# Miniprotein binders against a2bj90: the designs that were tried, part 7

Target 1, 235 residues: a2bj90
Amino acid sequence: MSRSARRKTSALNTVLRVVEVFASIQGEGPFTGTYSVFVRLAGCNLRCPFCDTRYAWSLEAGKPLGVEELVEEIARYEPSLVVITGGEPLLQRHPLNSLVEGLESLGLRVQLETNGILPAPARDEQLWRVYHVVSPKDVPVRVPGAKLHPSWVDYARATGRAWFKFLVANEQHVREVAEYVAKLGIPRSRVYIMPLTPEKLDMKELLELHSRIASLAVKWRLNFSPRLHLLVQLP

## First folded at step 5 (miniprotein)

Design nS8
Fold by ESMFold2-Fast, scan of step 6:
Order: C-alpha cells, then structure tokens, then sequence
Structure nS8 (fold): chain B 235 residues (1-235), chain A 101 residues (1-101)
C-alpha cells in the first residue's frame, strides 16, 4: 500500500456515518428508564417489515463524523448511558470500536443494539467490554436474510453482558421464542419479550397490548420490556 | 510495526463485514468487490484462514447468482487453502456446496 492509501485506510477506520444524535430516556430492555444519548448509525443488513427507522437503512443516510467529534458531541449531554443503535451498528465495526474506546475513557456506560447477524465481539475489541442487546430476527417475525451468529450465545455466557430481545404479538410468538432460546441454551434471565406495536395504535390500545405481553412474560417466566418512550411520548 | 499490522487486521474485518451486509441486501457484485479487497489484505497479512473464508463466501454469492462455473473455481481455491490449514469444518462446508453445483 502507498502512504496515500494508508491515510485513506486510517480515515475509513475513524469515521462513522451517523443519522442522528439525541437525548431521551431508554425505553426498552434491561436499562429501561435511564437518561441516555442515542447515536443512530446508518446502514442496515435487513429490511424488517415492522421497522420504525427505515430512513436509516442506507449508509448514505448518515453524515460522516470523526470519532473524536462524535465523542465530544455525546459528552456535552452528560448521559448516564450511551445507546448506539442504527440500522445495524456492527456494519461500521472498526470505527465503532474506536468510538467505544473514547467513550469508556470518559467513564461513560455504553449499550449497543444489534440484530446479531454479524459476529459477537472478540476479547481484543473494545466492544467486548460494553453491554449488548441482541434482537434476533430469526423468530418469531422471520425476516429474510436473518440468522443469529452463534458467537452471541457464547459471548453472553462468557461475559454476562448480552441480553436477547424479541418482538411478540401473541402467545404463539412467545412459545416460538421460548423454544428458540431453549434450543440455543440461552438462559431465560437473559431474554426479554417486548410488544410488537403497530403504528396506528392509540394510547388505550398501547396500554392493553403492554398488559397482555407483560402477562405472557409472567406466564412463560421471561423478562418483559416495555416501549416506555411510546407510553410517555418521547422520541 | 505492530500498530500498522493491527490497523490492517481491523480493515480486513471491516471489508468482510461490509461484504456480508451487501450479500444480505442482494448486492452481489459489490459484496464480491469487498471480499476481493479482504483477500488482498489477507495475503499481505499471511492470514490463510481469512483468505479461505473469503473465497468460500465469494463462491456462495456466485452460486446464488447462478454463476456455477465461477462458484466452482472459487470453491477450488478455498478448498486448497482449507486442506493445507487442516480446517476440517471449512473443508466439509466447501465439499457440501460443491455437491450442490
């Protein structure tokens, strides 16, 4: 490689395509209720039918931001949690590791949200040291192209830093999730079921759906994730 | 240097991840381009495992496109390297795909 090619390579590994950065409350998963900054990275390797963030599917939807600039922007919010989401953030894996290193240097807690198609972090990655919420699309929705990488189950057992979150609409979906996690050996303590919320629901319908899915979580001995931001009308 | 080698290793992983994403989206030609870049880096790094895996992924993409002859050529390259490495799991996967062609 020439010196010019090496400079281009370095820039590629330290620039992220970012769709949006905003402060809100984490509404989902194990850190529900935490004051958070959300960093939405561009690009996705799936085309989910119930996707709320279709605007982030293309890499071109994101503005190029240097890791150092992004760390400074995030720090200005003084968050209790940094939520890195997308699209699929692991598509930008290498500059993402640099971002995580910068955020950890400031003592910030980081959570990644991923579809789990790409491999889990290796021990020599900065990503090994942060929290992960994995949303497999193998079940119950069955999104084309989706397949959970088996390394996520090993990572979860080794570190205790991964949870698995599933969108469910009814009891048959919960049964399918229970069978799936049992087959893969995922502990129920690491599993969340969350209401699949159609766009047109009013507040009464949202509460009724939350109540129904929460009741199923109790029945099946799984954890329940609300969509708290929808209930309190935050982004 | 150790730092330079680590940067190239990270870049190779990025190219492989990008190719997997493009393959999932049905962007076969772009996926192959990124895998070819990963192969070039694997040659520079002496990473025969990454090289064999990349040829195998190229073969899967070519097979999906209906380019069976080109897929066979990529599988033959992957097989030679996988056998030299003694990677029995990869050899099995390559032979299974060869039977489908």
Amino acid sequence: as target 1 above (235 residues)
Amino acid sequence: SEEERKKLERLAKLYQATAEWLFALGKYEEAIEYLQLAIRLSEILGDKELEAQSYYLIAEILFQQGKKEEAREALEKALKIAEELGNEELVKKIKELLEEI
Scores: ipSAE 0.000, ipTM 0.116, lowest interface PAE 19.1, mean pLDDT 82

Design nS9
Fold by ESMFold2-Fast, scan of step 6:
Structure nS9 (fold): chain B 235 residues (1-235), chain A 101 residues (1-101)
Amino acid sequence: as target 1 above (235 residues)
Amino acid sequence: SEEERKLLEATAKWYQALAEDLFREGKYEEAIELLQEAIEYSELLGDKELEAQSYYLIAEILFQQGKKEEAREALEKALKIAEELGNEELVKKIKELLEEI
């Protein structure tokens, strides 16, 4: 991104459009099992067929909250981890950097969930210093419009603060993920595969699916992410 | 809202810019997918100029792929919008490409 383009997209704004704020356990990715506060931002630049949070697609789904007010609300939960998710939180990049600055000033650990279409943080952004879980929608089943920005691979190598998480249903999906990460030079140690869960599975079916995908993770030497919140019936 | 409009506009422009880069790299199918997303956002915004420009870029890509009939269809959509807007520069570019098909 050029300096001029970055300045235009970082127009002054200290307000975030927020869908929901709630406490739960992080059920996915490298921080699975952590007591967390989830901040769901409104707006998304994709329309994934398997999306669990379609209610967050529109910016109008979020209520405007000042950064300072949101920091205070989050702090009240006394979380071990703040998970900023959405929609696509990087659509609100400028006020998001201000939020991260406020949270870091309180010593809170921050994790961003992103589809990775928009560029990775630059060194002069507050977002450079926090953790990122990138969920590319290029593979295994491509979502129209989805394209991982190459800067995410550079960011992951430079900082060690990004992981790549893929929804998979079977071994063919895992193979496609393995080919994708090899082609882009993404370290396998930064890759998670996670069960693509149909909405109407009973607990036995859900556990069996987790077992199958975990076995594939071992076979392919990739990390495994459960969907722990589904197994323990939390939001 | 104005805030929503700015964010959607930034997203649509991002898709268009990335599609131009992919087109230059010969990644035609990927570029078209991004331009289709840009069109959807431009329709939500009522940004007919961005919509027309996106259809024109799709047509250029389809023409490079040798898909002349599909390129003509995209150009016809771009032309209708560009004429309604009175964008003479874009109308000229569209008509020039139509002559090559």
Scores: ipSAE 0.000, ipTM 0.157, lowest interface PAE 14.2, mean pLDDT 82

Design s19
Fold by ESMFold2-Fast, scan of step 6:
Structure s19 (fold): chain B 235 residues (1-235), chain A 84 residues (1-84)
Amino acid sequence: as target 1 above (235 residues)
Amino acid sequence: SPEDVIREIDETLAKVWELTAKALEAERRGNLEEAARYLREALELMRKAAELARRIGHEELEREIREYIELIERLIEIIREQRE
């Protein structure tokens, strides 16, 4: 069989395990405020203590969907941004590249959310061409087994298509993030600090936390990410 | 010491995810036999990590590692289904 025939056969059998597809506003990172469709993929290679999406940890939480069917479903929302998240979406790397190819063919802007343990895209991947928000889990609240793959720093410098987002609760966390990114050579312009939100904060406490972390971002000359969806009570 | 064992678990988990990365790259290139081989190697190391966690009585970490074993087993099944 020829390579083209094999690629066609592989694409027809390409399936993603999908937890949910829904429209909302991107509440975090460089595209905050954008009308988005969220595609949550199943499976995760970490067990973060502050994880809000524990229901997506198992691959069994996802329903098998063909890439072509999923592209059509996403397109019906007419989104300004497609956010591919999870679990850890890079665990389904092969079908994910096919999904990105389909979405790009429609002119849709794509953002991937990843823990950064698995390597950054290679130049021959469709994933090379889209935006990535990397959330390292080795600082400031270390998760066992979490280590940022060094290729993400090279990818960010080469493409300008990756940002690094860190959950922080206080100034000591911000200091640890600042030391970490300096040591790895990550430009401050590509770093976001975001409030680490414990369970069951009331709206006043949530706003006060946002204010404190935003003030620290100014002080340390880092970018600030809100959790806007929590403030406006969206998914 | 328990701290030394925790370091060994952390190093073992890092190696598991390196092998998983190689498996996913092999799958992307259509090398399903190679992908399955890397995942089976990752599975054996993950079992070792679970044993280490059990030895030091770290119940939460052992439970987490057992869930990672299920993840790798399911990835092997997905590769096997593609080969059929």
Scores: ipSAE 0.809, ipTM 0.920, lowest interface PAE 0.7, mean pLDDT 89

Design t14
Fold by OpenDDE base, second read of step 6:
Structure t14 (fold): chain B 235 residues (1-235), chain A 83 residues (1-83)
Amino acid sequence: as target 1 above (235 residues)
Amino acid sequence: NPEDEEDAQWLLRLARIYQRAAERAARKGDYEKAIFYLDLAVKLLEEALELLSNPEIRKQIEQILQTTKELIEAYKKLLEEQK
């Protein structure tokens, strides 16, 4: 490989398109309540009708940031967790592996949020070592083009570092999730159901929706994910 | 059953939440989002009707359901016109 090809491959692996970096509380999934730095990456392979982060769908919505600079920025917050989210973070898989390497070198815990369409990490990727919350969009919400990649089930079994978070509105959605995870052989202990909340809900309605979905989680023996950030009015 | 009535009333409230979300989307020209939320509202209204026994309430919900279905079809046309 020429020196030019090595420089181009190194440059492509060291820059992320980032929409925003901010500190908050993780509001969702197994790390709910954790003081976290959120890194929202640009670009998505879906167009979910209910998406609250549509501004992140285009790669051009993100600014190019160097991995080293981003690691330094994240470290200044002294986070208990780094949450990598966005549109779909795995669209930037190569520089994302470099970011994870940098963060892990500082002893920082990392959680990825993904829609699960792209393949799970391979054993040789730095991403193999981190936690993953996979949010399938095929069940029950049936987003066009959404399909969980089967490698996420294998990854979950192999590592114990994956959880599956499903958006639900009612008991029928919870039933569909229960059937889907049973069919795929995903343990219930790895499954979270989360309220499908539209934008600008009234707090009373938001609380009632949380209560009803939490009750369904107990009934169906599934984990419940709040949208804690909405309940406590954090980013 | 009192539990069925409470569940029905919740489903009706939830349907109304999604209907309002659909209306907000439609006002912005986002008919895909509007249709998505109205389809959820339809399912919730249908589920509520399975639990409701009062004939007058059922009649009102059936009317809301019909109007919601008509609105979905209207938004589908508008979505096609945007393509």
Scores: ipSAE 0.786, ipTM 0.913, lowest interface PAE 0.6, mean pLDDT 94

Design t15
Fold by ESMFold2-Fast, scan of step 6:
Structure t15 (fold): chain B 235 residues (1-235), chain A 83 residues (1-83)
Amino acid sequence: as target 1 above (235 residues)
Amino acid sequence: NPEDEEDAQFLLRLARIYQRAAERAARKGDYEKAIYYLELAVKLLEEALELLSNPEIRKQIEQILQTTKELIEAYKKLLEEQK
């Protein structure tokens, strides 16, 4: 098979169901404040009660896009960071590895946001080499069907490229997170707590929730993630 | 003491944030989301009670806590009616 024919076959086998692509500032986690392009993939394996992106739950919510076309669209933004989120992006693992390969070939930095139910990347995956922010939904927010796959802890220790970001609403949640990460052997330096913010809060309410969770992060010696995009009214 | 009272008032304001979010969800018929947020408010109210020794203030918060728990049960009934 020629190179051109192989490329066409690869593109057809690497179609992603994409909900939206947009530029914004990463508001959360270890790369807070970074000019980023967000790629929201369709499909999710959870139905979180507090979910603000229910429009992405179904695979049908996504338009089929070839990896090469998507890479070109992302590159036009000239981002400092590409954030691949969803739904649950690992539901589309095979074409996602191809997307990551294309983005890395252009020297772009990639961060994946995942609920951590599906296994962490294997060493032979392109995904092994990018950054991962894992947001467990078993503790403390207790979403039915959520359970962190144990391979994420091994991946974090082996690579130093995974962080664990927990939604919290109160001090009991923070205590549960501290106990959870200690039991799993996750270093506190790789743990973020983030305020659980309902939709349509005013600025005073957003600041009060942020202030509370930040204070608890100091008290419990954990890292704090804001939701900066909400505070500055960006997507 | 005065610091515990200020902290309790702050926790009560946080509980109200989740209670208002639950009300918005319930108005849209999203009782699962409403119940979820009210359960977060319950925990904040319980945390506030642990900081307070004043019987009159404790009684007021216990009343709010009881009303919130009753609202959770009402929304659970409405959620079952949607199935």
Scores: ipSAE 0.538, ipTM 0.846, lowest interface PAE 1.9, mean pLDDT 88
Fold by OpenDDE base, look of step 7:
Structure t15 (fold): chain B 235 residues (1-235), chain A 83 residues (1-83)
Amino acid sequence: as target 1 above (235 residues)
Amino acid sequence: NPEDEEDAQFLLRLARIYQRAAERAARKGDYEKAIYYLELAVKLLEEALELLSNPEIRKQIEQILQTTKELIEAYKKLLEEQK
């Protein structure tokens, strides 16, 4: 391969398609309440009917940003956590590994949000070292084309750096989650259930839904994830 | 029992939330989303019927359930017309 081909491949590994970068509180999962910078990457391999970030589905919805520039932008916020989210961040796996390397070099903690369709990180990837919240879309919400890649269960057992977050609306959904995680051998301590919220809920309805799902979490001995950002009206 | 009635009433409120979300989606031409939320509403209505004992209330919920199923079929047709 010519020096020119290596330079073009290296340049492609250093650019991310980014929809938005913003500071907020992590509203979901094991890091709820953490002051975080969110990096929303463009492109998704799903088309969830209930998705609240549909504007991120196309790769073209993101702007091309260099990894170095993005690391500098993130660092200016002095975050307690960097949350990489989007459509599906792992669609940009190569430049994402470079981003993680840059962030870790500054001592920043990184959490990835993924739908778990793509393989978990390999041991030689920078992504192996970060935290992952996997949000399966096959159970209970049954999004077409969603299937949890089995390597995420192995990764969770090997590293202890993965959690699984499931969208639920009622007790039947919680039952389906409980059966699914038991079948896959996912430890209950790594499982979060989160309210499936449509857009434009009023605060009373939102709070009632949170209360009911939280009660179900206790009943079923699962962790509860709020949608804290919706409750406190943050991004 | 009182707990079943409270649970049924919650399920009915939740079904109404998803029905309203479906209506908002349909008004925007997002029939896939509308169908998804109505199918969720159907499940919640069916679960509520399992908890409800009052024949008059049951009859009302059965009527809402039927209307919701009919609306799903209407939106499926509209979704196919968009393809």
Scores: ipSAE 0.612, ipTM 0.845, lowest interface PAE 0.9, mean pLDDT 93

Design t3
Fold by OpenDDE base, look of step 7:
Structure t3 (fold): chain B 235 residues (1-235), chain A 83 residues (1-83)
Amino acid sequence: as target 1 above (235 residues)
Amino acid sequence: NPDDEDDAQWLLKLARIYQRAAEAAARKGDYEKAIYYLELAVELLEEALELLSNPEIRKQIEQILQTTKELIEAYKKLLEEQK
């Protein structure tokens, strides 16, 4: 490989397509309530009908940002956690590993949000060291083309740094989640159920939905993820 | 059971919320989303029927369920016409 080809491949590994960077509270999963900087990456390998971030589906919706510049931008917020989200962050796996390396070098904790379709991190990736919240879209919500990559179960067992967050609307969905995680051998302690919130919920309806799904979480001995940011009206 | 009735009433309420969301999606030409939310509404209506014992209420919910299924089929046709 020519020196020019190596430089072009190195340059491609240092740029992310970023939709937005913002500070807020992590509203979902095991880090709920954490002051976080969110990095929403562009591009998704799914087209979930219920997606609230459809503007991130195209890679072209993101601006190209250098990893170094992005690390500096994130660091200015002094976050307790950096949340890498988007469409599907792992579509930008190479520059994402570089981003994680930069953030970890500053002592920043990183959490990835992923749909779990792409393979889990390998041991030689910087992504191996971070926390992952995997949101399968095959069960119960049955998004076409969604299938959890089996390596996420292995990663969760090996590292203890993965959790699985499932969207649910009713008890039948919770049952399907319980059966699915049992079949895959995912520990219940790593499973979160979260309300599938339709559009145009008022605050009362949103609270009632949270209450109902939380009660189901207790009944089924699963963890509950709120959508806290919606409840407290944060981004 | 009083708990079953409360649960049924909640499911019916949630079904109505998804139906409203579906209608809003359909008005924007997002028939895929509309269908998805109506399918959720169907599941909720079916679950509510399992909890409801009153024959008149059951009959009303069965009618809503049927209408919802018909609307799904209508939106499927519209979605096919967009492709």
Scores: ipSAE 0.823, ipTM 0.931, lowest interface PAE 0.6, mean pLDDT 94

Design tb2
Fold by OpenDDE base, look of step 7:
Structure tb2 (fold): chain B 235 residues (1-235), chain A 84 residues (1-84)
Amino acid sequence: as target 1 above (235 residues)
Amino acid sequence: SPEDVIEDIRWTLRLVQILTRAAERAAKKGNLEKAAYYLELALKLMEEAAELARRIGHEELERLIREIIETIERTIKAIREYRE
């Protein structure tokens, strides 16, 4: 392999397609309430009907940013957590490992959000060290082509650094989630259910939906994830 | 229990009503893609509700839900045909 080919491959591993970077509160999952910088990566391997970030589906929707520049931008916010989200962040796995390395070198905690279709991190990846919130799309609202990669269950058991978050509309969905996680051997303590909500919902209706799903979480002995950012009107 | 299923259908229909209103608001803003999306999600929830009604033997409720499904399907079709 020529020196030119190695330089081109090294340069490709240092650039991310980024839709947006912003500071807010983590509104969802195990880190709810944490002051966070969100890095929304471009590109997704799914077309979920219920996606609120459809603008991130194309890789071309993101701007190319260098990993070093992005680390510096994130660090300026002094975040308690860096949340890497988007379409599907693991579509950019190579530069994402470099980003994680840079962030961890500064002592920053990192959480990845993924749909769980792509394999979990291997032990030799920088991504192995971070927290993961996996959002399977095969249950309860099945998205075509969605299947949880089995390695995420293994990763969760091996590291304790993975949680599974499911969008639910009703009790039938909660039942399906409960059956699904039982079948896969996912501990209930690692499972979050979150209310399926449209965008720009009335606050009263939003609270009613949260209340219903929270009650179902208690009934079914699952963790509840709010959509806190929607409740407090943050990004 | 059948009563628990009826309660779940009731909540599902409430969410469908919220989604259809969201679709209407999207359509009024010229965002037909978002309107169709909310209707597709509403449709899926209604199909699930119809199946739940069938399982508990509530034929009238199943019929009423299916009639709404047909209306939502026609509306989605009309939106798609308008975008082409």
Scores: ipSAE 0.643, ipTM 0.877, lowest interface PAE 0.8, mean pLDDT 92

Design td1
Fold by OpenDDE base, look of step 7:
Structure td1 (fold): chain B 235 residues (1-235), chain A 84 residues (1-84)
Amino acid sequence: as target 1 above (235 residues)
Amino acid sequence: GDPEELIKRAEETIREAQELLKEVIERAKKLGDEDLQWLARLVAIYLRAAARAFQKGDLEKVEYYVKLALELIEEAKELLEKSE
């Protein structure tokens, strides 16, 4: 490979398509309540009907940002956690590994949000070292084209750095999640159920929905993920 | 399919779901079952989401939330049948 081809491949691995960078509280999953910088990457391999971040579906919705510049921007917030989210962050796997390397070099903790369709990190990837919250869209919400890649189960077992977050509306959905995780051999301690919230719920409805799903989590011996950001009216 | 036909079908499905919801609400009120009353409220939440999606021309979202509402109505009916 010519020196020119190596330089072009290196340059492509250093730019991310970023929709937004903002500081907030992690509202979901095992890191709920953590002061976090959110990096929302552009592009998604799904078109979930219930998606609240549809503006991130297109790669073109993101601006190109250099990894180094993005690391500096994130570091200025002094975050307790960096949350990499978006559409599907793993669509930008190569520059994302570079981003993780940069953030880890500063001692920043990183958590990835993924739909789990793409393969889990390999041992030689920087992504192997970070935390992952996998949000399968096959069960119970049955988004077309969604299928959890089996490597995420293996990654979870090997590292203990993965959790699985499922959207649920009712007890039947919770049952389907319980059966699904049992079949895959995912430990219940790594499973979160989260309310499937439509847009523009009033606070009373939102609280009641949280209460009902939380009660189901206890009944089914699963972890509960709030939508804390919606409850406290943060981004 | 023809967008007009898809719209018409979505409207019909929403109407049917609203009628089924009324039946569930009436039965739930008679039984005094708070869980059934919640399910009825939850159905109403998703039907409102479907209606909002419809107003925006988001037919995929309409279909999704109507389907979810119908699944919840069937769950409520099954619970009613077990309670009678």
Scores: ipSAE 0.716, ipTM 0.865, lowest interface PAE 0.7, mean pLDDT 91
Fold by ESMFold2-Fast, scan of step 6:
Structure td1 (fold): chain B 235 residues (1-235), chain A 84 residues (1-84)
Amino acid sequence: as target 1 above (235 residues)
Amino acid sequence: GDPEELIKRAEETIREAQELLKEVIERAKKLGDEDLQWLARLVAIYLRAAARAFQKGDLEKVEYYVKLALELIEEAKELLEKSE
């Protein structure tokens, strides 16, 4: 595409509905412990009963921010990682690709958190080039309307840039995850199990939940994701 | 179904799960089984979450956490049968 056409297309796709932007430590998944800026986008295509961020479910929960303005705000934090989360960020796919382009132009590393219902990135999208943590809600937590799009498994095999993170409460959930990933041909090295934590827990309870799920991860030969930010009392 | 029946069922299910938890706690303590004591604590956590949700009128969240608690109780029962 010509430069002028590209600029006009970028301008038309340069508004995202953003709930919050804040600096913290990535507490979950393969980049646990990384100094990060979190960008929570508005809108979600699920209504999970255990959801901690129900305030982000509606698109109206987000304020419209231009991509250039958002890139500048993120850059001021000088992060090691930009975590784009939501709601479901792929609901704002077109302006999201523009955001990723802007962040990559500054050499910033980007991670997307997604429920995996919408298709994985195509090779011509900027999103193809960034990291993805896919959190399926069909297994084991069985959220109505959730189903992992099959393209995410193909994307993971093709790029090595996707991991699958599952919320689990007990050993039966871990067994279901193990069966699910085996059936789909997902390598154990790309699978994380993470404790399902009720909204308010004291520190001893958080440690007990983490210990239980971590022990199951060892038993079932899967990776473990903590919720480190909860343990260290960060956002 | 009926909202009134859903409220009654939620209260009854929480109460039933709390009674089952008491049995698990007592048996786990008598056996000195650390894994069973751990499962009992986790059940207590989920039942407390269900009780909080009930107080807020979130019946969907009550159902979800009670289901998790009952699944953990079944896991504890399986371990008890193996031990006994």
Scores: ipSAE 0.237, ipTM 0.598, lowest interface PAE 4.0, mean pLDDT 82

Design tm1
Fold by OpenDDE base, second read of step 6:
Structure tm1 (fold): chain B 235 residues (1-235), chain A 107 residues (1-107)
Amino acid sequence: as target 1 above (235 residues)
Amino acid sequence: DDIRWLWRLAEIYYRAARRLEEKGDLEKALYYYQLALELALESQDPNLVQRVVEQLLRVAERIAEKKGDYETAIKAYTLAAEALLKVGDEERARELLKKARELEEKA
């Protein structure tokens, strides 16, 4: 293969479809409270009925951005963490590995948010080195077409760089999560439960949900994920 | 769960579904009405179950009319009938099951 063909194939793996880039506080999971730049990628392989980011479902909703340009944009914010989110970021797996390589070269920490349907990173991918928060949609919320790929459990055991975040409404949902993670052999220390919050809750309703799910987390010996950004009115 | 909390939780999701419906997000409203119905049944409040069923059916019918999706309406009528049976409203449950069958024959 000529140097020109390698440059053209490298150039095709260097463009991401990006919906938005913004700075905020990570409101969810193991990095809650961290000053973060969020990169919301376009396209999703699910149609969750409760999704608050439906505008990101189409790949066409994203603008094409070069990886180098995106790395420079992110670096200007001086983030403590880069959060790659969207619809499903792993739909753009090849340019996403290039983005991670660029960010890691600057010493930036990276966290991926994924629904866990697509296979976990392989050892030869740059994505193998980053942190992952996997949000299964099969349990308890039973989204059609959602199934956790088994490789995420293996990745979590091999690396210690994965956590599992589950949406829950009541104690029955928490029970289903506890049974599911026990069956898969996921350590409870890697499991987060988060309140299923519809849009346009008032602050009282939001606090009531947080308080109840936090109490259930203690009862069931699971970690609690807030939706801190909603509580403090950040994006 | 505490029955009083299940009732409060059902009411939170029910109110959220109403606000989503008012915005025209019928699919998200339908999902949260279904969740509110499950929680209302667990709360053992027949009056809350009936109120949620009425809103659930109305939203399902509006989705069916707008999209030609009779399957969504059939599922909603079936779910509503099953809920009404659990609270002892057998007459209304039979009427809803009849409507579901009439829609299946048209689909």
Scores: ipSAE 0.830, ipTM 0.914, lowest interface PAE 0.6, mean pLDDT 93

